VHH binders against Jacalin-related lectin 10 (JAL10). Designs and how they scored, part 12

Target 1, 292 residues: Jacalin-related lectin 10 (JAL10), of Arabidopsis thaliana (Mouse-ear cress) (q8gwi7)
Amino acid sequence: QKLDAIGGKGGKQWDDGADHDNVAKVYIRGGLEGIQYIKFDYVKDGKTIDASIHGVSGSGFTQTFEIDYQNSEYIVSVDGYYDKSGTMQALEFKTNLKTSEVIGYPKGTTKFSLGGVNGKMVIGFHGSAGKVLNSIGAYLTTAPPTKSQLVGGLTGGEPWDDGSNYDGVKKISVTYISTLIRSINVDYEKDGQVVTRYHGMKNGDTEEFVIDYPNEYLISVEGTYNILPDDNVLVIRSLIFKTSKGRISPTYGFVSGTKFVLESQGNAIVGFYGRDGGAFDAIGVYFSPIPS
Short names: E, the ipSAE of ESMFold2; O, the ipSAE of OpenDDE; V2, 0.75 times the mean of E and O plus 0.25 times the DockQ between their complexes.

## First folded at step 4 (VHH; framework vhh_7b18_3)

Design q1 (from f5 with E99Y Y100D L101F)
Fold by ESMFold2-Fast, scan of step 4:
Structure q1 (fold): chain B 292 residues (1-292), chain A 120 residues (1-120)
Amino acid sequence: as target 1 above (292 residues)
Amino acid sequence: QVQLVETGGGLVQPGGSLRLSCAASGFTFDDYAMGWARQVPGKGLEWVSYIYSGGSTEYQDSVKGRFTISRDNAKSTVYLQMNSLKPEDTAVYYCARGYDFWSGYYMDVWGQGTQVTVSS
């Protein structure tokens, strides 16, 4: 999504494009006449890419704002401040984890915002500049999925992780015995293709919960975990699934012990991770914003 | 000839009590876990309680503190004492035999069921 540049008509148009995974660092030099210098370092395929300087490259104090992209920090929005002539006087950057200082001089200016859309992140910038920054716009994309806490037995079994690079969940098959969950088999959709991932033991009764993706999203996983009697193994005992259309699955397994709910308002489940061995020891999910 | 025979079902008022019995024959009773499941109208089959060969017990959260499972190995019988019964407990109750697979229990033999109706 391209957000139009806001500010004045002056300067030469510049465009860093949207072919980036993230922004790594912002360089800004403010002055009494306006923002004199702006530059962004972008991330592509895990490495930083230097972009062009926009504005005056002379000597002076350059303020920087770092994004910890290696720990999933990203720019959510940018607030800009322009004067009556359309010259950009100040900028402020907000990430999912922190907010920058106001860089420049915002007094007597008009404030605007780029971004701040739920589930979106800034991956690029464009605008116009000459001796000062005259206008700035942004490119938005879907923010990366968020990882839930892991619930259940945190030390038993072997870890597994389907990741979060799926568009949605089409079907969950649960294998259970009368006392616990043995396995899950998940059909994901990715770029129009079904990707099936299986975790756990196949022995038991199997039931399917089909989701009408993309008209319906999996939004919640509820369940219980408890220790097995005469065995020091903490395992998932029951599971219940809920969808964006208000559908609730049957209860699979045995409702016993500590209850958990994995859900996030406005988000769909797009991936699973956990631990399994002879039983299904632990479960967690990845959340991604539901398209509006 | 493996067989499980349930008795003790019936009509009871809310707040009342019933004791279900399941008489087992045709296998070494002491080697197996035993359980009770119920079929609630509109909800399918749900497990209620288990008693392991070693005597440890488990209960579904909705019945914990109200139901008690026990076994008499000399009589090859498993019992479910149901107290403080609620209309939501209305179901056909099944006795089942389980054996220990890796990290859990699988139920392989079922009784014919006994009807429990809780109404005012």
Scores: ipSAE 0.264, ipTM 0.687, lowest interface PAE 4.4, mean pLDDT 88

Design q2
Fold by ESMFold2-Fast, scan of step 4:
Structure q2 (fold): chain B 292 residues (1-292), chain A 119 residues (1-119)
Amino acid sequence: as target 1 above (292 residues)
Amino acid sequence: QVQLVETGGGLVQPGGSLRLSCAASGFTFDDYAMGWARQVPGKGLEWVSYIYSGGSTEYQDSVKGRFTISRDNAKSTVYLQMNSLKPEDTAVYYCARGYLWSGYYMDVWGQGTQVTVSS
């Protein structure tokens, strides 16, 4: 999707295109007369692409904003600020993980936003520039799934990973005993088909949490982990699930030790990974944007 | 015949104390972990505290510092000392036996004893 450039009509048109997988780094030179210089480093097939500068090169302070694309960071939106002459005076970049400083001088300007569409990321830019940046537009594509941190016991049991290529979660069956989580059994949907993945031991009490996918999404997994006293192993002790409709599951297992919450605003859980053996040692999730 | 019998429940005012007892029979008490769980109106079954065969203990975060689990192996009895009781502690309390071969799965339950914390 191509978002039209916003700003003034001055300068020469430039276009970096949309044939990129991500943006790696932004270079901006701001000044009292406007944004004088902008440059993007792009990523394609795991390689950084050297791109052209837009605007005037010269002496002055160049500010940079780095995107950790190797760890699934991407630009979600750009806020711009242009004056009554149509000169771009300031820019602010927002990723799924952080927000940049406001680069330039936003006082007395008109604010606009490029992107900020749930499920989309920025992969390219276009606009017009001469002695200053006059306009800026963007190219959007579907954002990739994001992998959470792994919580719990990181050395016990054996690793497993369901991946992130599912459309959503339809059901989670949790097996637990008085002190810990034993297993999960997840029903995923992919292209209209149910795919079931089972991890852990079936020994214990089993309860099901059904999600009304695609009308409802799993959005949060929270719980606790702690050492098991007789075995001195770190395991997941309790789990609670929350959906996009505000439903909260019962607490499964035993609340003990360090609390964790795995959730990401605007995203659904589309996959699980972790470690298990005689107990459920560790858990992590994959997030994908909820369609808007 | 394996049996667990709870006693000691009742009505108490906020800030008060109660001691629950669970008398076990029909098995080698010393070889098993023992625990207390509660059924709170409007919530599911919640584990409260656990005491392992070796004497180690665990507590749910909401009761830490207020409740103490202990056992007397000579009497085949497990206890729950409940101090600084709050209205939210109102529940039916169940004693249960841990089954070590299944990794601490609880396989025997008592009849339950009602604890009501009200002014």
Scores: ipSAE 0.012, ipTM 0.447, lowest interface PAE 8.8, mean pLDDT 87

Design q3
Fold by ESMFold2-Fast, scan of step 4:
Structure q3 (fold): chain B 292 residues (1-292), chain A 118 residues (1-118)
Amino acid sequence: as target 1 above (292 residues)
Amino acid sequence: QVQLVETGGGLVQPGGSLRLSCAASGFTFDDYAMGWARQVPGKGLEWVSYIYSGGSTEYQDSVKGRFTISRDNAKSTVYLQMNSLKPEDTAVYYCARGYWSGYYMDVWGQGTQVTVSS
């Protein structure tokens, strides 16, 4: 999808296109008259591509904004600020993980936004530029699933990863004992078929939490992790699940130690990864936008 | 012949204290971890505290700083000292024996009722 450029009609049109997997880095030089140039480094097939400078190149301080594309960070939206002459005075970039500083001088300007559509990411830019940046537009595509941080004991057990190539979660079965979580068994849906994945030890009390997918989505995994006193190993001690309909599961396991919450506004959990052995050592999730 | 018997429950006002006792018989008490769990009306079973055979302790966050677990191996008894009691502490409290250093609980007592109300 191509979003029209917003700003003034001055300068020469430029277009970096949409044949990219992601944006790696933004370079902006601001000045008293406006943003003097903008440059993007793009990602294609795992490699960074240097794009052309748009505007005037010169000496002086260039502000940069890096996207951690190797850890599935992507630009969600760009806020722009242009003056009465249509000259771009400031830009602010929002990713799925963070927001940049306002780059430039936004006072006395008109604000606009590019992107911010749930389920979409920015993969390219176009616009017009001369001595200053006059207009900017963007190319959107479907955002990939985002991998959360891994929480819990990061050195014990063996790693496992279900990936993010599922449509949704239909059921989670949790096996726990009085002191900790032992295993999870997840029923995913993919193209109308149920795919079951289990991780951990089967010995313990087992309870299931059913999600009414696709009318309801799993959106949050909350829990605790702590050292086991006699073993001195860090493991997941408790888990709680929450859905898009406001349902909250019982607390499974033993609430002890450091609390964590794995959730992302507007997103559903579509996969799990972690570490397990004699106990469930660590957990992480994959987020995908909730369908409109 | 393994048996756990809880005592010390009762009615107490918010901010009050109770001491629960669990007398064990029929096994070598000092070889086992011991724990306390509670059944809150309208909720499932919730673990409260553990004391391992080596004497290490741990507590559910909601009771940390208010409850203290201890054991007397000579008397084959585990205790739960409950201070600064809140209405949400109202539950049936169960003593349990841990097998394999607390990883499994295989023997449970009958429970003792704790009611915190004014």
Scores: ipSAE 0.012, ipTM 0.519, lowest interface PAE 7.3, mean pLDDT 88

Design q4 (from f5 with E99Y Y100D L101F S103Y Y106S; at its last look DockQ between E and O 0.78; V2 from the best seeds 0.00; counts 0 for: pae E 8.8 > 2, grease 25.2 > 24.2)
Fold by ESMFold2-Fast, scan of step 4:
Structure q4 (fold): chain B 292 residues (1-292), chain A 120 residues (1-120)
Amino acid sequence: as target 1 above (292 residues)
Amino acid sequence: QVQLVETGGGLVQPGGSLRLSCAASGFTFDDYAMGWARQVPGKGLEWVSYIYSGGSTEYQDSVKGRFTISRDNAKSTVYLQMNSLKPEDTAVYYCARGYDFWYGYSMDVWGQGTQVTVSS
């Protein structure tokens, strides 16, 4: 998705395009007459693409804003400030994890925003520039999956991770005993094929929760975790699943102890991770935006 | 022959109390955890409370502070004291025997059940 450039009509048009996976770093120089130049380092296939300079390099201090793209940080939005002549006077960058300093001089300007759409990230920029930056626009794409917190017993069992590279969840089979959750078996869909991942012990009562993917999405996992009195181990005691169609699963296991809810508005669950051993110690999920 | 027999169910008004009893026979009662489960009409079975052989107890969050489980090993009996009863507590209540099964307990013997109805 291409967002139109906002600002003045001066300068020469520039376009970094949208063929990028992320933005790695922003270089920007402000001045009293406007932003003197801007350049971006992009990421494609795990490699940093050389910066393209827009505007004119002069003397003075260049400010930088780094995106930790290796740890799933991405630009969500950019706030811009332009004067009555249409010259860009200041910019502020916002990621999913932090906000930059306001770079430049925003007093007496008109403020605008690029991006800030749920589930979208900025992967490219375009605009116009001469001796100063005159306009800036952006390219948006779907944000990568995000990783929830891990809930439950964080030191017991062994870690496991299904990752986030699935299109959706088709079925969850839960194995439980009277006091706790034993295991989950998840049927994912990837490129039209079912991929099954099993975590935990098979011994116990098993119930299935089927999701009508792609017409219905798994959106929430809630439950409880607590210590076992006799074994003094912290484990997942109960699980409940909810879908985008308002369906709620039966409660599996025993509702006892600390409650948790793993959900993110506008997003579906596309993967699981956790810890397990003799019991199901901990659980976490990956979220991806629900299509339109 | 292993057997569990529940008694003490009945009709009670909201805010009232009932005491359920479960008499066990045919096994060494003090070696086992015991539990209470309930089945609400039209819904699945849900666990309410456990008491372990050593006397430790657990409660489902919705009944914690209102229900108390206890056992009398000399009488081979487990009890569920239910206070501040709510309409949503209406269910058939089952007593069950728990056997030790990897970090927790699974249930293998069930009673006949006793009906609890909370209504005015």
Scores: ipSAE 0.369, ipTM 0.751, lowest interface PAE 3.1, mean pLDDT 89
Fold by ESMFold2, look of step 5:
Structure q4 (fold): chain B 292 residues (1-292), chain A 120 residues (1-120)
Amino acid sequence: as target 1 above (292 residues)
Amino acid sequence: QVQLVETGGGLVQPGGSLRLSCAASGFTFDDYAMGWARQVPGKGLEWVSYIYSGGSTEYQDSVKGRFTISRDNAKSTVYLQMNSLKPEDTAVYYCARGYDFWYGYSMDVWGQGTQVTVSS
């Protein structure tokens, strides 16, 4: 999605394009005459690329804003401030994790915002510039899935990871006994096909929780973990699932110990990871924005 | 011949106490874990407490500190002492026997249940 440039009409058009995975760093020279130039370092295939300076490069100090793209930070919005002469006077960048300082002098200007669309991130910029930055626009894309923390027994069993490359969850089958969770079986949808992944042991009582994907999404996994006293191992003891339609599964297993909640507002669960080996030791999830 | 018989249910005021008993027969009691579950109106069946064959105990968080499970192996009896009772503790309480799995126990024999009602 291309957001039109906002600001003054002066200067020459520039366009960094949208063929990037993320923004790595912003370089701005702001002064009493306004923003003199802007430059972005972008990310493509895990490596930074150095884009052109937009505006006039000269003597002075640049101010920079780094995006920790390797740890899932990305720009969600930009506030801009332009004056009656058509000069961009200040900019402020907001990520999913932090907000930059206001760079420049915003007093006496018109404020505007680019982006801030739920579940979207900025991957490119365009605008106009001459002796100063005049206008700025953006390219948006859907933010990538994020990985939850792992909960439960973090050292027992062997790791497994279904990944996040699924459209959604259609069904979860939970096998449990009176004292703990034995396994999960997850039916994912991928490109109109069912993909099934099974983790854990088959002995126990099995119950199914069906989700009416794509009319309904899995949004929450809750439960407990505790040491199983006679076996002295830290394991998942209970699970509860919740959906976007307010449906709540039965409680599977035995509620005991430390409660956990794996959920993220505005996101669906699209993948699972964890640990198992004799016991169902640990669980984690991948979140992806719910389609609008 | 395997039997579990619960007694001790009844009507009690909020804040009161009850003691449930479960008499077991027809098996070697000492070798098994024992537990309590309850059928809460409108909430389905939920587990309350276990006492393992080795004597370790475990409680659902909502009853921890209020309920105490114990066993008398000489009398083949398991008990649930319920203190500081609340209206949400109203349920049919079932005794159950556990047998060994790979990590943990499964409950395979159930009693007939005893009604506990906590009402002003």
Scores: ipSAE 0.013, ipTM 0.474, lowest interface PAE 8.8, mean pLDDT 87
Fold by OpenDDE, look of step 5:
Formats: structure tokens, sequence, C-alpha cells
Structure q4 (fold): chain B 292 residues (1-292), chain A 120 residues (1-120)
């Protein structure tokens, strides 16, 4: 998605493109006459890529804003000020984790916001520049999912990971016995098709929790984990699921031990990972922003 | 024939106590775990407590400290002592026989249930 450049008219057009995975670093040289230049380091295939400066490299102080792209940080929006002449005076970058300082001099007469689209991240910039930065636009893409913590028995059984490459969850089939969770089967939606993943032992009673994707999203996994008597192993003992429509599943299993909640405000669960070994040992999820 | 018969249910005031009994017949009682579950009409089954063949006990969090499960193998009977009863404990209580199924226990025989009502 290309967002139109905001700012004044003038200068020469520049375009870093959208063929990036993230932005790693922002360089800005501000001055009394406006932002002298802006430069970005991008990320592609896990490597940083240098881009050209946009503007002029004169005398001045360069401020930098670093994005921790290795820890799933990304730019969500850019705020700025430009004056009546169409010169960019100040910029402020917002990521999913933090906000930069206002870089430059916010003495412009017009304030703007670029980006801020729910579920999107900035992966490139374009605009115009001459002796100063005149305008700035952005390219957006879908923000990546984030991985939750793993809860339960962290050392027992064998690990599994469905990943986060799904559009949503359509159905969860829980197999359980009176004392614990045996397994989960998850029906994912991917590009209009259903993909089913199976995890855990299949012996027991199975119940289904259906989610009306894309009208409804799985947003929460709750439950308990506790040591099994006589076996002395830590496993998931109960599970509860919640949706964006406020629906709550039945309680599956046996409510005993330490309670956990896997939930992220504004995000949907789009994948599962965990551990199993006869019993369901541990569970984790991937979160992705719910489209607006 | 394998059979479980619950008794001891009734109406009590909040804070009151009841003792449920489940008499088992038709199988070697000592070899099996026993459990109690409860159900409100229209809602799902909720497991309350287990006593395993070896004597270990387990309780769901909502009844810990209030309920006590025990068994008398000589009488082939399992008990559920319920103290400090709350309105939310109102349900039909079922006794069930459990067998070791890999990890944990699974239930395969049920009683007819006994009504427990906690109300002022």
Amino acid sequence: as target 1 above (292 residues)
Amino acid sequence: QVQLVETGGGLVQPGGSLRLSCAASGFTFDDYAMGWARQVPGKGLEWVSYIYSGGSTEYQDSVKGRFTISRDNAKSTVYLQMNSLKPEDTAVYYCARGYDFWYGYSMDVWGQGTQVTVSS
C-alpha cells in the first residue's frame, strides 16, 4: 500500500521503494531552515540496506532513530510539521514499541500524520527534496505476528510450531480426558483454504469450538497447568478460548494449578505452538493485528 | 453388573455442609480411581475431585479447601465431604469410575447423579 506524500510542493522526487521487510534506522539532519535531509536503512532478508540521502548533506547535526527490527519492532506512523513554504520542519516516528523524539523544529503551520493504519507497518518511504525535505510518503505492508510466551511444562514432551503464516483460526478441536488436555487440532484459514494441524495424543473426548472467521477472531487462550499426581509431570490441565465477539468456549479439562492468559489487546491469534508428549505439556500462540 | 449409586444430596443454606456417598458394585473397587463431577442443566460437565487407586487426591481450584474426597475400599464407597457450600456449588453431582489411561485418568462408569442445592 502506497500512501501519498504529505508536505509541500517542490524539490525532486525520490522513492526508496517498497521492496523491504522493515526499516532499521532513520537519519535526519534538521536545521533552522527545515529538515536538510532524511535517510533510511532498510531491512531485506535479514540484512540492512543503505539508502541514499534525500536532501542535502550540509553542516549540521544528524539525529538517528533506531528500530529494533530483530525484536519485531516496526514503524507504524510518522508525524510531522511543515511550513507555508512547503518545507518539512520536524518529524516524529512511532513504532509498535516506542516513539522517537521530535526531530527538527516543530515550527510548521501544518501538522500531519502519515500511516497509523491498524495492522500495518512501514517498509519504505518516498517524497520530494531539494535543499530541504519537502514531502514524505510511505509504503505499508501487513505487520508481522508476534510470538507469545510458552506456558506449561517447558521441558517435557516434544516441541511443535505451526507458525504464524495463517490468516486466522476457524476451528479448534480439543481432545481431553477428565484430568487433562490431550491435544488440540486447529483449522486455520490461509488464502481462502482451510489448513488443519494436529498436535498431541488423540485418545479422549473431542469437542469443537468454531470461530466465524473472518467475521470473528480468536483473541484469547486461557487455562491452567499443574503437575499430575503420581506422574510428576507438569502439563496443561484446562483450556478456555475467547473470541472477538465475546464468545467464550466451555472449559475443557480440569481446572487446577497455575492460571494463564494468552491475550494481546487489538490482536487475534493466528497460530499455535507448544509441546506434547502423551499429555499436552505447553502452549503458546502467535498474535496478529485485527484488521479494521 | 457395574453400578454406581450416589446419595447424600439435598438442600442446604450457604455455609452449610453435605456429605455425598457413592456406592460401587460389580467391579474390583480398589483397582480404580474414583471421581466426582457436577453439572448444571444446560451447562457443561465440571470435574470437581478425584481420588486415585493409590490414594492420591486432586481438587479443582474452586473447591480446594472446602471439599474433601475419600474412599473406603472395604465398603466400595467414595465420599465427597462438602463444607462451606456456596450457591455456585448448586448442581447435580455425579460419581464416576476412572481408569488409568496413559497420563491421567479417564472415566467410563457414571452414577445417576444426586441434586445439591445451596440456597438461602
Scores: ipSAE 0.735, ipTM 0.915, lowest interface PAE 0.6, mean pLDDT 94
ESMFold2 (binder alone), look of step 5: mean pLDDT 86; pTM 0.870

Design q5 (from f5 with R97K E99Y Y100D L101F S103R)
Fold by ESMFold2-Fast, scan of step 4:
Structure q5 (fold): chain B 292 residues (1-292), chain A 120 residues (1-120)
Amino acid sequence: as target 1 above (292 residues)
Amino acid sequence: QVQLVETGGGLVQPGGSLRLSCAASGFTFDDYAMGWARQVPGKGLEWVSYIYSGGSTEYQDSVKGRFTISRDNAKSTVYLQMNSLKPEDTAVYYCAKGYDFWRGYYMDVWGQGTQVTVSS
């Protein structure tokens, strides 16, 4: 999706295109007459590519804003500030993880926003520039899934990862004993097919929590983790699931120790990862935006 | 034959105390963890407290600091001392043979239960 450039009509048009996987770094030089210089480094096929500078390349102080694209950080939106002449005076970049400083001089300007569409990320820029930046626009694409923190016992058991390449969760089967969680068995949907992934030991009582995908999404995993007293092993003790329709599962296992919540507003859970051995040691999830 | 017999339930006012007892027979009591679970009307069974074969104990957050589990291996008996009782503690309380010594398949063996009613 191409977002039209906002600002003045002065300068020569430039376009970095949309053939990128991400933005790696922003270079920007502000001045009293406007943003003098802007440049983006893009990511394509795991490599950074240098793009051309836009504006004047004279000597002076250049500010930079780095995107940690190797850890799934991406630009979600850009706020711009232009004066009565249409000259870009300041820019502010927002990622899924942080917000930049306001770069430049926003006083006495008109504010606008590019992007900020749920489920979308910025992968390219275009605009117009001469001695200063006159306008800026952006290219959006679908954002990748986001990985949660891992909660529970981080050193016990063996790691596993289902990844995030699923459309949604259809069913979770939890096996538990009176004191802890033993295993989960997840039915994912991918292109109309069910893909089943099992993690942990089958010894215990098994309960199923069915999600009415695609009319309903799994949005939250809550639980507790604690040391098992005689084993000195930190494990997941209980789990509770919640859906986009407000349904809440029974509590599985034993509520004990440190509480956790894995949830992200506007997002569904589309994958699981964790650690397991004789018990279910740790859990984490992948989030993907819920379609509007 | 495994058998568990619960006693000690009754009617008590909020803030009161009760002591539940569970007499076990038919298995090597000292080798097994023992626990107390409760059935609240309109809800499923929930584990309340657990005592491992080695003597370590656990409590659900809602009862921590108020309930104390203990065992007497010579009498093959497990106890639940319930202090500062709340209306929310009203339930049928069951003694259970919990996590097996082998850390494999757990044994879910329940007694007949004992009714605890906390009301004014």
Scores: ipSAE 0.013, ipTM 0.510, lowest interface PAE 7.1, mean pLDDT 87

Design q6
Fold by ESMFold2-Fast, scan of step 4:
Order: C-alpha cells, then sequence, then structure tokens
Structure q6 (fold): chain B 292 residues (1-292), chain A 119 residues (1-119)
C-alpha cells in the first residue's frame, strides 16, 4: 500500500519504491531552514541495499536511527513536522520496539503521521526534495508474524517448530488421555493447499476442532501444565481453542496446575511450535494480523 | 474378568458430604493408578481425581480442597471423600484403573454410582 506524501509541493519528486523486505537504517541531516537530506538503507534478501540521498549533500552532522532487522524490528510509523511553507522541519521514527529522538526542529510546525496501521510495517519511502526535504510518504506491507512465549515443560522432550509461513489454520486434531495431552495434528492452509503437521504420540482419544478459514480465524490457545507425579516431568495437561467468531472448543485433557493463555488482540494464530517426547511437553504459537 | 465396583452414592443436600468406595478385583491393585471421573447431566465426561501407584494425588481445580482421594492397597479399594458438595457436583461417578504410559490411560471402568446434590 502506498501512502501519499505529506508536506509541501516544492522540490523534485523521489521514490525509493517498495521492493524491500525492511528498512535497516535512517540518515537525517537537519538545519535551520529544514531537514537538508534524508537517506535510507533498505534490506533485500538479508543484505543491506544502498539508496540515494534525498536533498542536498554537504558538511554537517548526520543523525542516524538503526533498525535491528535481524531481530525482527521494523518501522511501524513516522511522525513528521512541516512549517507553513511546507518544508519538513523534523521527523520521529517508531518501531515495534523503540522510538527515535525527534530529529530536527519541530517548533511552530504542523504534525502528521505516516503508518501506524495495525499489522502493517514501513518498507519504503517517497516524497519530494530540493535544498530541503519538502514532503515524505511511505509504502506499507504486512508485518511479519510474532512469536509467543513457550509455555509448559521447557527442558523435556525434543523441540519442534512448524514456523509461521502459513495463511491460516483450518483444523486442529487433539489426542489426549485422562491425565494429559498426547499430540496435536494441525492442518494449515498455504496458497490454497492444506499442509498437515503432526507432533506427539497418537495413543488416546482424538477429537477435531475445525476452523472455517478464511471466514473464521483461530485466535487463542488456553490450557494448563503441571508435573506428572510418578514421572516427575512437566507437561501440557489441557487445551482449549477459541476463534474470531466466539466459538470455544471443549476442554481437552485434564485441567491441572498452572494456567496459560496464548492470544494477541487483533491477531490470528498462523503456526505452532513446542516440545514433545512421549507427552506434549510445551507449546507456543505464531501470531499474524487478522485481515480487514 | 477384572472388575471395579462403586458404592456410596446417593442424595445429599448442598454443603453435605459423601464417601464413595471402589472395590477392585482380578488384578494386582498396587501396580495401577486409580481415578474418579464423573458425567454431569448434559455434559461430557470430566476427570475428578487421581491417585498414583506411589500414593501421589491430583485434583481437578473445581474440587480441589473439597474432595480427597485415598487408597487401601490391602483391601484393593480406592475412596473419594467429597465434602462441601454443590449442586454442580451432581453426576454419575465412575471409578477407573490406569496404566502408566508417560502418564495414565484408563482402561478398566466401573458401572458408576449416582450422586445427586439437591434439596
Amino acid sequence: as target 1 above (292 residues)
Amino acid sequence: QVQLVETGGGLVQPGGSLRLSCAASGFTFDDYAMGWARQVPGKGLEWVSYIYSGGSTEYQDSVKGRFTISRDNAKSTVYLQMNSLKPEDTAVYYCARGRSWYGYYMDVWGQGTQVTVSS
């Protein structure tokens, strides 16, 4: 999605485009007449891409703002400040993890925001510049999935991870016995195809919870974990699933011990990870924004 | 020809107490975990409590502090002492035997005993 540039109509139009995975670094040089130039380093295929300077090059102190893109940091929004002549006087960058200093001189200006759309990230910029930055706009794309905490027995069994590269969850089959959860079998959708992933032991009672994807999304996994007394291992004891349509599954397994809830407002579950090794030791999820 | 026979059910008023007994026969009682499950009218089967072969116990959250499971290995009997009974505890109560398989799967069940908590 292309957000219109905000500011004045002066200068020459520039456009860094949207063919990037992320932004790595922002370079800004301010001055008394306005922001003199702006430059972005972009990320493509895990490497930084050189971009053009927008504005005028010259002597002076350049302020920088780094994005830790290797640890899933991304720009959520940019606040800008322009004067009555339409000259950009200051900018402030916000990521999912931090906020920059206000760079430049915001006194006597009009404030605006680019981005801040739930589930979207900034991957490119465009605008106009001459001797100063006159306007700035942005390109948005869907933000990457977020990994939840891992709950349950964190040291037992073997780790597994389905990842987050799925469009949604269509069905969860839960195998359980009187005391605990044995396994889950998840049907994901990817590009119109069903991808099935199975984790754990299949001995026990099996029940299916079907989700009407894409009209309905899995949004919550609740449950309990506790030590098995004779085996002295910490495992998942019960599970309950909830959907975006307000449907709640039956309780699978035995409600015992520490309760947990894996959910994130405005997000759907698009993947699972965990640990298993005879019993279902631990569980975690990946969240992605629910489409409008 | 292994068998579990439950007794001790009945009608009791809210706040009252009942003690259920389960007499086991046809197997080496000491080698097994024992449990109590209940079926509430209009709902599915719900596990209530377990006692493991080593004597450790577990309780479902809604009965914790009110119910006590115990066993007498010499008599091959498991008990469920139910105190501070609520109308929500009304159910058929089943005794079950469990095999250890990285946890317990219940493979032998009694015929059940009715518990009714009402005025």
Scores: ipSAE 0.259, ipTM 0.668, lowest interface PAE 4.3, mean pLDDT 88

Design q7
Fold by ESMFold2-Fast, scan of step 4:
Structure q7 (fold): chain B 292 residues (1-292), chain A 118 residues (1-118)
Amino acid sequence: as target 1 above (292 residues)
Amino acid sequence: QVQLVETGGGLVQPGGSLRLSCAASGFTFDDYAMGWARQVPGKGLEWVSYIYSGGSTEYQDSVKGRFTISRDNAKSTVYLQMNSLKPEDTAVYYCARGSWYGYYFDYWGQGTQVTVSS
């Protein structure tokens, strides 16, 4: 998504494009006359890409703002401040983890925001510049999926991970016995195709919970975990699923022990990970923003 | 032939108590886990409690602290002592036999009605 540049009509147009995975670093020189130049380092395929300076190089000092892209930090929004002549006077950057200093002089200016759209991140910039920065716009894309905590028995069984590279969940088949969860079988959608992943033991009663994807999203996994006394192993005992349309599944398994809820407001579940062996030991999920 | 026969159900007021009994026959009782499940009218089955062959017990959260499961191996009988009964405990209660390992219930009784009225 391309957000139009906001500010003055002066200067020559510049465009860094949207062919990036993230922004790594922002370089800004502010002065009494306005923002003198701006430069971005972008990320693509895990490597930084240097972009051109926009504006005029001066003899002053450059302020920098670093994004920890290797730990899933990304720019959420940029606040800009321009004066009546259409000169950009100040900029402030906000990530999912921190907010920059206000760079420049915002008094007596008109404030605007780029981005701040739920589930979107900034991956590129464009605008106009001459002797000063006159306007700035941004390119947005979907923010990366978020990994939940792992709940249940954290040391038993063998780890598995379906990852987060799916568009949504279409169906979950739960196999359970009277005392615990035995397995899950998940039908994901990816690029219009169903991808099935199975985890756990097949012995038990199987029930299906169908999601009307893409008209409905899986948003919550709730359940319980407890020790099996005879085996002294901590396992998932029950599971309940909830959708974006307010549908709640039956309770699968046996409600026993510590309760957990895996959900994130505004997000859908797009992947699962966990641990399994003779029982379903642990479960976690990946969240991705629900389309507005 | 495996048989499980529940008794002890009935009508009780909220806050009251009932003791359910399940007489088992046709198998080596001592070798099996035993449990109780219930079905509320118009709703699905839910497991209530189980007792393993070794004597360990487990309870669903909704009955924890109110219900006690026990067994008498000499009489081949499992019991469910239900205290502080609530209207939400109204259900048909079924006795069930666990599998060889205690993880499945493969045989169950005819059920006994428990009604908690205010």
Scores: ipSAE 0.000, ipTM 0.340, lowest interface PAE 11.0, mean pLDDT 86

